VH-VL binders against Adapter SH3BGRL (SH3BGRL). Designs and how they scored, part 15

Target 1, 113 residues: Adapter SH3BGRL (SH3BGRL), of Homo sapiens (Human) (o75368)
Amino acid sequence: VIRVYIASSSGSTAIKKKQQDVLGFLEANKIGFEEKDIAANEENRKWMRENVPENSRPATGYPLPPQIFNESQYRGDYDAFFEARENNAVYAFLGLTAPPGSKEAEVQAKQQA
Key: E = the ipSAE of ESMFold2; O = the ipSAE of OpenDDE; V2 = 0.75 times the mean of E and O plus 0.25 times the DockQ between their complexes.

## First folded at step 10 (VH-VL; framework fv_diridavumab)

Design k5 (from j1 with heavy chain S30D; at its last fold request DockQ between E and O 0.80; V2 from the best seeds 0.73)
Fold by ESMFold2, look of step 10:
Structure k5 (fold): chain C 113 residues (1-113), chain A 119 residues (1-119), chain B 111 residues (1-111)
Amino acid sequence: as target 1 above (113 residues)
Amino acid sequence: EVQLVESGAEVKKPGSSVKVSCKASGGTFDNYAISWVRQAPGQGPEWMGWIFPILGIANYAPKFQGRVTITADDFAGTVYMELSSLRSEDTAMYYCARDEYWDSGMDVWGKGTTVTVSS
Amino acid sequence: QSVLTQPPSVSAAPGQKVTISCSGSSSNIGNNYVSWYQQLPGTAPKLLIYDNNKRPSGIPDRFSGSKSGTSATLGITGLQTGDEANYYCGTWDSSLSAGVVFGGGTKLTVL
């Protein structure tokens, strides 16, 4: 299961839009996911602090939401997600198999041939 | 090098309110937890509350709940602490302090500003 | 009174070692990171130790921190007269109305 750490009450318009972009994509493609709210839930906030890899953190300060995991396996932040979507590689980015007939499955099949 | 600068010293009457600002000289606070801590003469530090702008959270110590409000401007370049219903026991040095998270430790402190409550 | 308990004072001679204890509960020290602060007369507190045992840049390694169960300890070796100050422990408390708590402080005297 895909887990997306988000701040439901974020004061940043940019963060809200990035979160909506990720969640909206998952919903539109019927990819199952759970939201993990770090604003209202101290346990989620602590977990995210402890599990975003050091090389994926900002130089200083708290890691920016959204942060994307497959179960406990870190997949990336918004920039990584955006890049994967631009390259038709979101399922691979999430550690999932692309559905048959999707653009990503077609690209993947050509890559294997 | 980040420095925190509180607004200037205040002298207030009992029953009034004070609003103290805190500004980072080298940046913003958007992804940091910013605490307000006070210290009365001869006493240890006392945490009043915090704000974490990127998360949209502000929380207050039970002792100050209902009297304190902590806010930040739109870009989290300045944070504010307002303490209402002032009384003589509120006379203290007030600090803003930065924590990379909320639970790690306050690594940057302002020099503090005095709030004096007298009739 | 203070949620975190520290001895009110401690003393030792220059060059010696001292430890300062900080006792709390499972909701604070037991499950959260501990920090330590030095406050010299007339100054703001200064962070010595964060995340239980880490030192910020510029803090010499003669300052150390550790934690066991619901207790934390600040260690200071090679005592200098300039170490004479008040020392506070601090941590997040996750109980009802969660927030930061500080110890009552320990006055270090270097004889």
Scores: ipSAE 0.590, ipTM 0.837, lowest interface PAE 1.7, mean pLDDT 89
Fold by OpenDDE, fold request of step 14:
Structure k5 (fold): chain C 113 residues (1-113), chain A 119 residues (1-119), chain B 111 residues (1-111)
Amino acid sequence: as target 1 above (113 residues)
Amino acid sequence: EVQLVESGAEVKKPGSSVKVSCKASGGTFDNYAISWVRQAPGQGPEWMGWIFPILGIANYAPKFQGRVTITADDFAGTVYMELSSLRSEDTAMYYCARDEYWDSGMDVWGKGTTVTVSS
Amino acid sequence: QSVLTQPPSVSAAPGQKVTISCSGSSSNIGNNYVSWYQQLPGTAPKLLIYDNNKRPSGIPDRFSGSKSGTSATLGITGLQTGDEANYYCGTWDSSLSAGVVFGGGTKLTVL
């Protein structure tokens, strides 16, 4: 299952929008996911800090939400998600198989042909 | 280099309130929490609370719960600590300090604000 | 009384090694990263060690940190006169009274 780490109490418009974009996409595509609120849960905050890879962390400071995992495997932040979406590669980004009939599946099929 | 600039010394009467400011110079608080730590003369540091402005998270030490309020002005790049119902025991140096996480170490400190509570 | 326990004082001659212990419990040191601070007279605390054993930029490798179980240790080798200061350990306490906790401090005297 996809795990999205979010801050429910964030006052940042940018962060709120990014979070909503990710969650909205998952909902719209009926991709199962769990929200992990780092604002409401200390363990979530700690886990995210420890499990976001070093090379994916900001130069300084705490990594900002949303942060996306497939189970315990780090998949990326919003920028990575956004790029994947723009390239019709979100399922690959998430570590999921694109469903038959999806645009992503069609693109993959063409590339393999 | 990021610096934390704190407001000037305060002299207060018992029962009054004090509000100390901490402004980031040369950087932002986007990825950081700001802690408030005070130190009475001859004593060790005492943590009061922290705020992670961009995440909208704030916590307070139980000892100060209900008497301390930590806020942030993102536009001004400033964090505030207000302590009410002041008593003589609140006389101390009050520091703001930057912390990536509450257990990651406070790597940038202000110079401190002296608050004196006297009748 | 401080949540974390440190020896009140340590002393050694220049060039020697000193260690400062910090004892806590499972809810603080046991489950969280430990930081160490140096405080020179009339100055704000300075971060020496974070995440148990990491040094911030500018901190010489004479300073080291370690953690085992519910205890942490600060090591200082090649002791210098300028190292004379108060040292504090700190960490997060995840108990019901969650928050940052500090040790009582250790005064290091360079003989």
Scores: ipSAE 0.830, ipTM 0.925, lowest interface PAE 0.5, mean pLDDT 94
ESMFold2 (binder alone), look of step 10: mean pLDDT 88; pTM 0.920
OpenDDE, look of step 10: ipSAE 0.747; ipTM 0.911
ESMFold2, fold request of step 14: ipSAE 0.545, 0.578, 0.565; ipTM 0.832, 0.837, 0.836
ESMFold2 (binder alone), fold request of step 14: mean pLDDT 88, 88, 88; pTM 0.920, 0.921, 0.918
OpenDDE, fold request of step 14: ipSAE 0.829, 0.829; ipTM 0.925, 0.925

## First folded at step 11 (VH-VL; framework fv_diridavumab)

Design m1 (from k1 with heavy chain S30D; at its last look DockQ between E and O 0.86; V2 from the best seeds 0.73)
Fold by OpenDDE, look of step 11:
Structure m1 (fold): chain C 113 residues (1-113), chain A 119 residues (1-119), chain B 111 residues (1-111)
Amino acid sequence: as target 1 above (113 residues)
Amino acid sequence: EVQLVESGAEVKKPGSSVKVSCKASGGTFDNYAIHWVRQAPGQGPEWMGWIFPILGIAKYAPKFQGRVTITADDFAGTVYMELSSLRSEDTAMYYCARDEYWDSGMDVWGKGTTVTVSS
Amino acid sequence: QSVLTQPPSVSAAPGQKVTISCSGSSSNIGNNYVSWYQQLPGTAPKLLIYDNNKRPSGIPDRFSGSKSGTSATLGITGLQTGDEANYYCGTWDSSLSAGVVFGGGTKLTVL
């Protein structure tokens, strides 16, 4: 299952929008996911701190939500998600199989031909 | 180099309130936590609370719960600590300190604000 | 009455090694990262060690940290006169009264 770490109490318009974009995409495509609120749950904050890879962390400071995982595997932040979406590669980004008939599946089929 | 600039010394009467500011110079508080720690003369540091402005998270030590308020102004790059119902025991140096997380160590400290409570 | 327990004082001659212990519980040191601070007279605390054993930039390798179970240790080798200060351990406590907790401090005297 996809896990999205979010901050429900964030006052940042940018963060809120990014979180909504990710969650909205998952909902719209009927992709199962869990929200992990790092604002309301210390364990969520700690887990995210420990499981976001060092190379994916900001130079300094705490990684900002949303942070996306497939189970325990880190998939990326919003920028990574956004790039994947722009390239019709969100399922690959999420570590999921693109459904038949999707743009992503079509692209994959063409590449294999 | 990031520095934390705190407001000037305060002299207050018992029962009054004090509001200390902590401004980031040379940086922002984005994705950082800010702690408030005080130190009475001859004592060790005492944690009061923290705020993670960008995430909208704040927590207070039980000892100060209901009497302390920590806020942030992101536009001003400033964090505030307000302590009400002051008493003589509140006389101390008040520090703001930056933390990359909430338990990663306070790596940048302000110079402190002396608050003296006397009748 | 500090949540974390430190020896009140330690002393050694220049060039020697000293260790400062910090004992806690499962809810704090046991589950969270430990930091160490040096405080010179009349100054704000200075971060020496974070995440149990990491040194910030500018901190010499004479300073080291370790953690085992519910206890942490600060090590100082090649003791210098300038090391005379108060040292505090700190960590997060995940109990119902969650927050940062400090040790009572250790005064290091260089003989």
Scores: ipSAE 0.828, ipTM 0.930, lowest interface PAE 0.5, mean pLDDT 94
Fold by ESMFold2, look of step 11:
Structure m1 (fold): chain C 113 residues (1-113), chain A 119 residues (1-119), chain B 111 residues (1-111)
Amino acid sequence: as target 1 above (113 residues)
Amino acid sequence: EVQLVESGAEVKKPGSSVKVSCKASGGTFDNYAIHWVRQAPGQGPEWMGWIFPILGIAKYAPKFQGRVTITADDFAGTVYMELSSLRSEDTAMYYCARDEYWDSGMDVWGKGTTVTVSS
Amino acid sequence: QSVLTQPPSVSAAPGQKVTISCSGSSSNIGNNYVSWYQQLPGTAPKLLIYDNNKRPSGIPDRFSGSKSGTSATLGITGLQTGDEANYYCGTWDSSLSAGVVFGGGTKLTVL
């Protein structure tokens, strides 16, 4: 299960848009996921603090939502998701198999050939 | 290097309110928790509460719940602490302090500002 | 008075080692990160240790922190006259009194 850490009470328009872009993609592609709110839920906030890898954190400060995991395995932040989408590699980014016949499956087959 | 600057010292009468500001220079508050801590003469630090501006959350120590409000200006990079119904026991040095994670440690402190409550 | 208990004072000669204890409970030190602060006379507290045992940039390695169970310890080796200060432990407390709690402080005297 894909888990997306989000801040429900964030006043940042940029963060809200990034969160919705990720969640909207998952919904549109019928990918099952859980939202993990870090604003209201202290346990989710602490978990995200402890599980975003050091080399994926900002130079200083708390890692900004959204942060994307497959179960407990870190997949990336919004920038990584965006880059994966631009390269038709979102399923691979999520640690999932692209649906047969999809653009991503075609691209993956060519890269393996 | 980041520095925190509180607003200037204040002398207040009992029953009034005080609002202290905290501004970062050389950095931002965006993804940090900002704590407010006070220290009465001859005593240790006492935590009042914190705000995490970009997450839109604030939390207050039970002792101050109902008397303290901590807010942030979105674009000004300033955090405020307002303490109401002042009494002589509120005479203290008031600090703002930055924490990378609300639970990690306060790595940058302001120099503090004195609030004196007297008749 | 304080949720976290520290000895009121410690002393040692220059060049010696001292430890300062901080005793708490499962809801604070036991399950949360401990930080240590130095407060020189007339100044704001300064972070020495965060996340139990990590040093911020600029803090020399003669300052160390550790934690076991519900107790934490600040170690200071190679004592210098400039180390005379009050030292406070702090941690998040997850109980109903939730928030940051501090120890009552330990006055270090370098004799």
Scores: ipSAE 0.551, ipTM 0.829, lowest interface PAE 1.9, mean pLDDT 88
ESMFold2 (binder alone), look of step 11: mean pLDDT 88; pTM 0.922

Design m2 (from k1 with light chain N31K; at its last look DockQ between E and O 0.89; V2 from the best seeds 0.00; counts 0 for: pae E 2.03 > 2)
Fold by ESMFold2, look of step 11:
Structure m2 (fold): chain C 113 residues (1-113), chain A 119 residues (1-119), chain B 111 residues (1-111)
Amino acid sequence: as target 1 above (113 residues)
Amino acid sequence: EVQLVESGAEVKKPGSSVKVSCKASGGTFSNYAIHWVRQAPGQGPEWMGWIFPILGIAKYAPKFQGRVTITADDFAGTVYMELSSLRSEDTAMYYCARDEYWDSGMDVWGKGTTVTVSS
Amino acid sequence: QSVLTQPPSVSAAPGQKVTISCSGSSSNIGKNYVSWYQQLPGTAPKLLIYDNNKRPSGIPDRFSGSKSGTSATLGITGLQTGDEANYYCGTWDSSLSAGVVFGGGTKLTVL
């Protein structure tokens, strides 16, 4: 299952928009996911701190939400999600199989024909 | 290269309030926890509370709950601590301190500012 | 009466080594990372150790930290007269009153 770490009470408009963009995409495409709130839940906050790879952290400070996992496998942050969406590769980014008839499945089939 | 600078020392009367600012030079606080810690003369540090601006949360030690408020500006360039209903026991050095995570350790401390409460 | 218990003082000669203990509980040291601070007279505390055993840039490797169960230890080797200071352990306590707790401090005297 896809797990999206978010800060529900974030004071940053930019972070709120990024979180909604990710969650809205998942909802619109009927992709099952769980929200993991790092603001209200100390255990989620600690888990995210320990599981975002060091190479994917900001230069300083706490990794910015949203952070996207498939189960316990790190998939990326908002920028990685945005790039995957622009390239019709979100299902691959999430570690999922693109549904038949989707734009991503058609692009994949044409590239590998 | 980040430095924290607290506002200047203050002398206050019992029953009044004090608001101390903490400014970051060369950076912001947005994705850091900022703690407020005080130290009375001859005593060890005492945690008052923290704010984590990117998460939109603040928490206070039970001893100070109801008397302390910690806030940050929109981009967390300045953090404020306000302590109300001052009494002589509140005479102390007050520090702001940055923590990369709320639970890791306070890696940058301000030089501190003295609040003296006397009549 | 501190949540974290440290010996009140320790002393040793220059060049020697010393350890400072910090004892807590399952809701603090047992569950969370430990940090150590040096406070020289008239100065703010300075971080020596974070995340149990890591050193910030500029802290020499003669300072070390470790943690076992609900206890933590600061080790200092090659003692110098400039190490004379108060030393505090700190950690996050995850109980319902969650927040940072500090030890009562250990005064190190270098004779």
Scores: ipSAE 0.535, ipTM 0.832, lowest interface PAE 2.0, mean pLDDT 89
Fold by OpenDDE, look of step 11:
Structure m2 (fold): chain C 113 residues (1-113), chain A 119 residues (1-119), chain B 111 residues (1-111)
Amino acid sequence: as target 1 above (113 residues)
Amino acid sequence: EVQLVESGAEVKKPGSSVKVSCKASGGTFSNYAIHWVRQAPGQGPEWMGWIFPILGIAKYAPKFQGRVTITADDFAGTVYMELSSLRSEDTAMYYCARDEYWDSGMDVWGKGTTVTVSS
Amino acid sequence: QSVLTQPPSVSAAPGQKVTISCSGSSSNIGKNYVSWYQQLPGTAPKLLIYDNNKRPSGIPDRFSGSKSGTSATLGITGLQTGDEANYYCGTWDSSLSAGVVFGGGTKLTVL
């Protein structure tokens, strides 16, 4: 299951939009996911702090939501998601198999041919 | 180098309110937490509350719940602490302090704001 | 009266080692990171140790931190006269009244 760590109470328009983009994508593609609210739940907040890899953390400060995991495996932040989406590689980004008929599956098929 | 610049000393009457500001100089509070800690003369530090502006989180120590309000102005790069219903026991040095997380230690401190409550 | 318990005072001669203990509970030190602060007279507290045993930049390796169970310890080696100060431990408490809690402080005297 994809886990998206979000801040439900964030006043940042940018963060809210990024969260919505990720969640909206998952919903639209019927990808199962769980929301983990780091604003409302201290355990979520702590888990995210400890499980975002050091190399993926900002130079200083707290990693900003959304942060995306497949189970316990870190997949990336919004920028990583955005890049994956632009390259039609979101399923690979998420660690999922692209469904048949998807653009991503077509690209993969061509590469294997 | 980031510094926290606090507002000037305050002298208040009992029952009044005080609002102390904490401005980030040379940086922002974009993804940092800010704590408010006070210290009465001859005593140790006492945690009052914290705010994580970008996440929209603010919590207060039970002792001050209902009497303290912590807010942030991201545009101004400033965090505020307002304490109401002041009493003589509120006489203290009030510090704002930055925390990279909420629990990683306060690595940058303001110089403090002296608040004196006297009739 | 403080949530975290420290000895009120410690003392040692220059060059010696001192340790300052900080005792808490399962809801604070037991599950959260411990920080240590040095406070010189007339100044704001200064962060010495964070995340149990990490030193901020500029803090000499004479200062060390450790944590075990519900207790933490600050170690100071090569004691200098300039180390004379009050030291406070702090941590997050995950109880219903979640927030930062401090120790009562330890006054370090360099003999």
Scores: ipSAE 0.842, ipTM 0.934, lowest interface PAE 0.6, mean pLDDT 95
ESMFold2 (binder alone), look of step 11: mean pLDDT 89; pTM 0.923

Design m3 (from k1 with heavy chain E100D; at its last look DockQ between E and O 0.81; V2 from the best seeds 0.00; counts 0 for: pae E 3.6 > 2, SAP .508 > .496)
Fold by ESMFold2, look of step 11:
Structure m3 (fold): chain C 113 residues (1-113), chain A 119 residues (1-119), chain B 111 residues (1-111)
Amino acid sequence: as target 1 above (113 residues)
Amino acid sequence: EVQLVESGAEVKKPGSSVKVSCKASGGTFSNYAIHWVRQAPGQGPEWMGWIFPILGIAKYAPKFQGRVTITADDFAGTVYMELSSLRSEDTAMYYCARDDYWDSGMDVWGKGTTVTVSS
Amino acid sequence: QSVLTQPPSVSAAPGQKVTISCSGSSSNIGNNYVSWYQQLPGTAPKLLIYDNNKRPSGIPDRFSGSKSGTSATLGITGLQTGDEANYYCGTWDSSLSAGVVFGGGTKLTVL
């Protein structure tokens, strides 16, 4: 299961919009996911601190939501998601197999030919 | 490096309120948690609460719930702690302290400001 | 009084080694990271150890930390007269109304 760590009460409009972009994309493409709220839940904050890799952390301060995992495996932040989306590689980014007939599956098939 | 600057010392009467400010030298608190910790003479530190502005969170120790309010000013990078219904037991040094989430402790402390409650 | 228990005092001569214990429970030290602070007379606390055993930049390696079960330990080797201070442990407590808790402190005297 895809897990997206978000801050429901964020004071940043940019963060709120990035969160909505990720969640909206997953819903529109019928990709199953769970939201993990780091504003309301201390254990989610602790877990995210422990599981975002050191090389993905900002130089100072908190790693900004959204943060995307497949189960416990870190997949990336908003910028990584956005790039995957632009390259028709979102399923690969999420560690999932692209559905037959999707743009991503079509791109993969053409790369093999 | 980074310094935290609290507002000046205050002498207060019982039953009044105090509001202490905390500002980072040449910076902001946007992606940090800021804690308020007090220390009565001869005592250990006592956590009062924290705020994490970018996440939209403020939380208070149970002992201070209902008497303390911690807020932040989005633009100036200033956080505030207001303690109401003051009593003599609130006489202490009050510190703000920065928590850079990734180091499990409070890595930068202000020099502290004294609040004295006396009739 | 304090949720975390520390010995009230410890002493040793210059050049010696001391350890300072901090005892808690599963809701704090057992499941959360421990930090240690030094407080020189008349000054604010200073972070010595974070994440149980890591040192911030500028803290010499003669300061060390460890954790076992619900107890944590600060070690100081090569004692100097400038190390005379109060030392506090701190951690997150996940129990009712979760928040930060501190030990009552240990006064280190260098004789």
Scores: ipSAE 0.307, ipTM 0.765, lowest interface PAE 3.6, mean pLDDT 86
Fold by OpenDDE, look of step 11:
Structure m3 (fold): chain C 113 residues (1-113), chain A 119 residues (1-119), chain B 111 residues (1-111)
Amino acid sequence: as target 1 above (113 residues)
Amino acid sequence: EVQLVESGAEVKKPGSSVKVSCKASGGTFSNYAIHWVRQAPGQGPEWMGWIFPILGIAKYAPKFQGRVTITADDFAGTVYMELSSLRSEDTAMYYCARDDYWDSGMDVWGKGTTVTVSS
Amino acid sequence: QSVLTQPPSVSAAPGQKVTISCSGSSSNIGNNYVSWYQQLPGTAPKLLIYDNNKRPSGIPDRFSGSKSGTSATLGITGLQTGDEANYYCGTWDSSLSAGVVFGGGTKLTVL
């Protein structure tokens, strides 16, 4: 299952929009996911702190939500998600198989032909 | 180099309130958190609470719960700590300190604000 | 009184090694990263060690940290007169309050 780490109490319009974009995408495509609120739950904050790879962390400060995982595997932040979406590679980004009939599946099929 | 600039010394009467400010030299806290830690004369540091502005999180030590309020103005790059119902025991140096990465220690400290509570 | 327990004082001669212990419980040191702070007279605390054993930029390798179970240790080798200060351990506590706790402090005297 996809896990999206979010901050429910964030006052940042940018963060709220990014969170909504990710969650909205998952919902629209009927991809199962869990929300992990790092604002309301210290354990979630601690887990995210420990499991966001060092190379994916900002030079300083705390990694900002949304942070996306497939189970315990880190997949990326919003920028990574956005790039994947622009390239029709979101399922690959999430570590999932693109469903038949999807734009991503069509691209993959053409590459294999 | 990031610095935390705190407001000036305060002299207060018992029962009054004090509000100390902590301004980041860079203008914003961004994805940082700020702790408030005080130190009474001859004693060790005492954690009061913290705020993570970008996440909308603020928590207080049980000892100060209901009497302390920590707020942030991101536009001004300033965090505030207000302590009410002051008593003589609140006389201390009050520090703001930055937390760079959750549970990674306080790596930048202000110079402290002396608060004296006396009749 | 302090949640974390430190020896009140330690002393050694220049060039020697000293260790400062910090003992806690499963909810704090046992479950969270430990930081160490140096405080010179009349100054704010300074971060020496974070994440149990990492040094911030500018901190010499004479300073080291370790953690085992519910205890942490600060090591100082090649002791210098300038190391005379108070040292505090700190960590998060995952108990009900979920806040930071400090040790009572250790006064290091360079003989």
Scores: ipSAE 0.787, ipTM 0.921, lowest interface PAE 0.6, mean pLDDT 94
ESMFold2 (binder alone), look of step 11: mean pLDDT 89; pTM 0.925

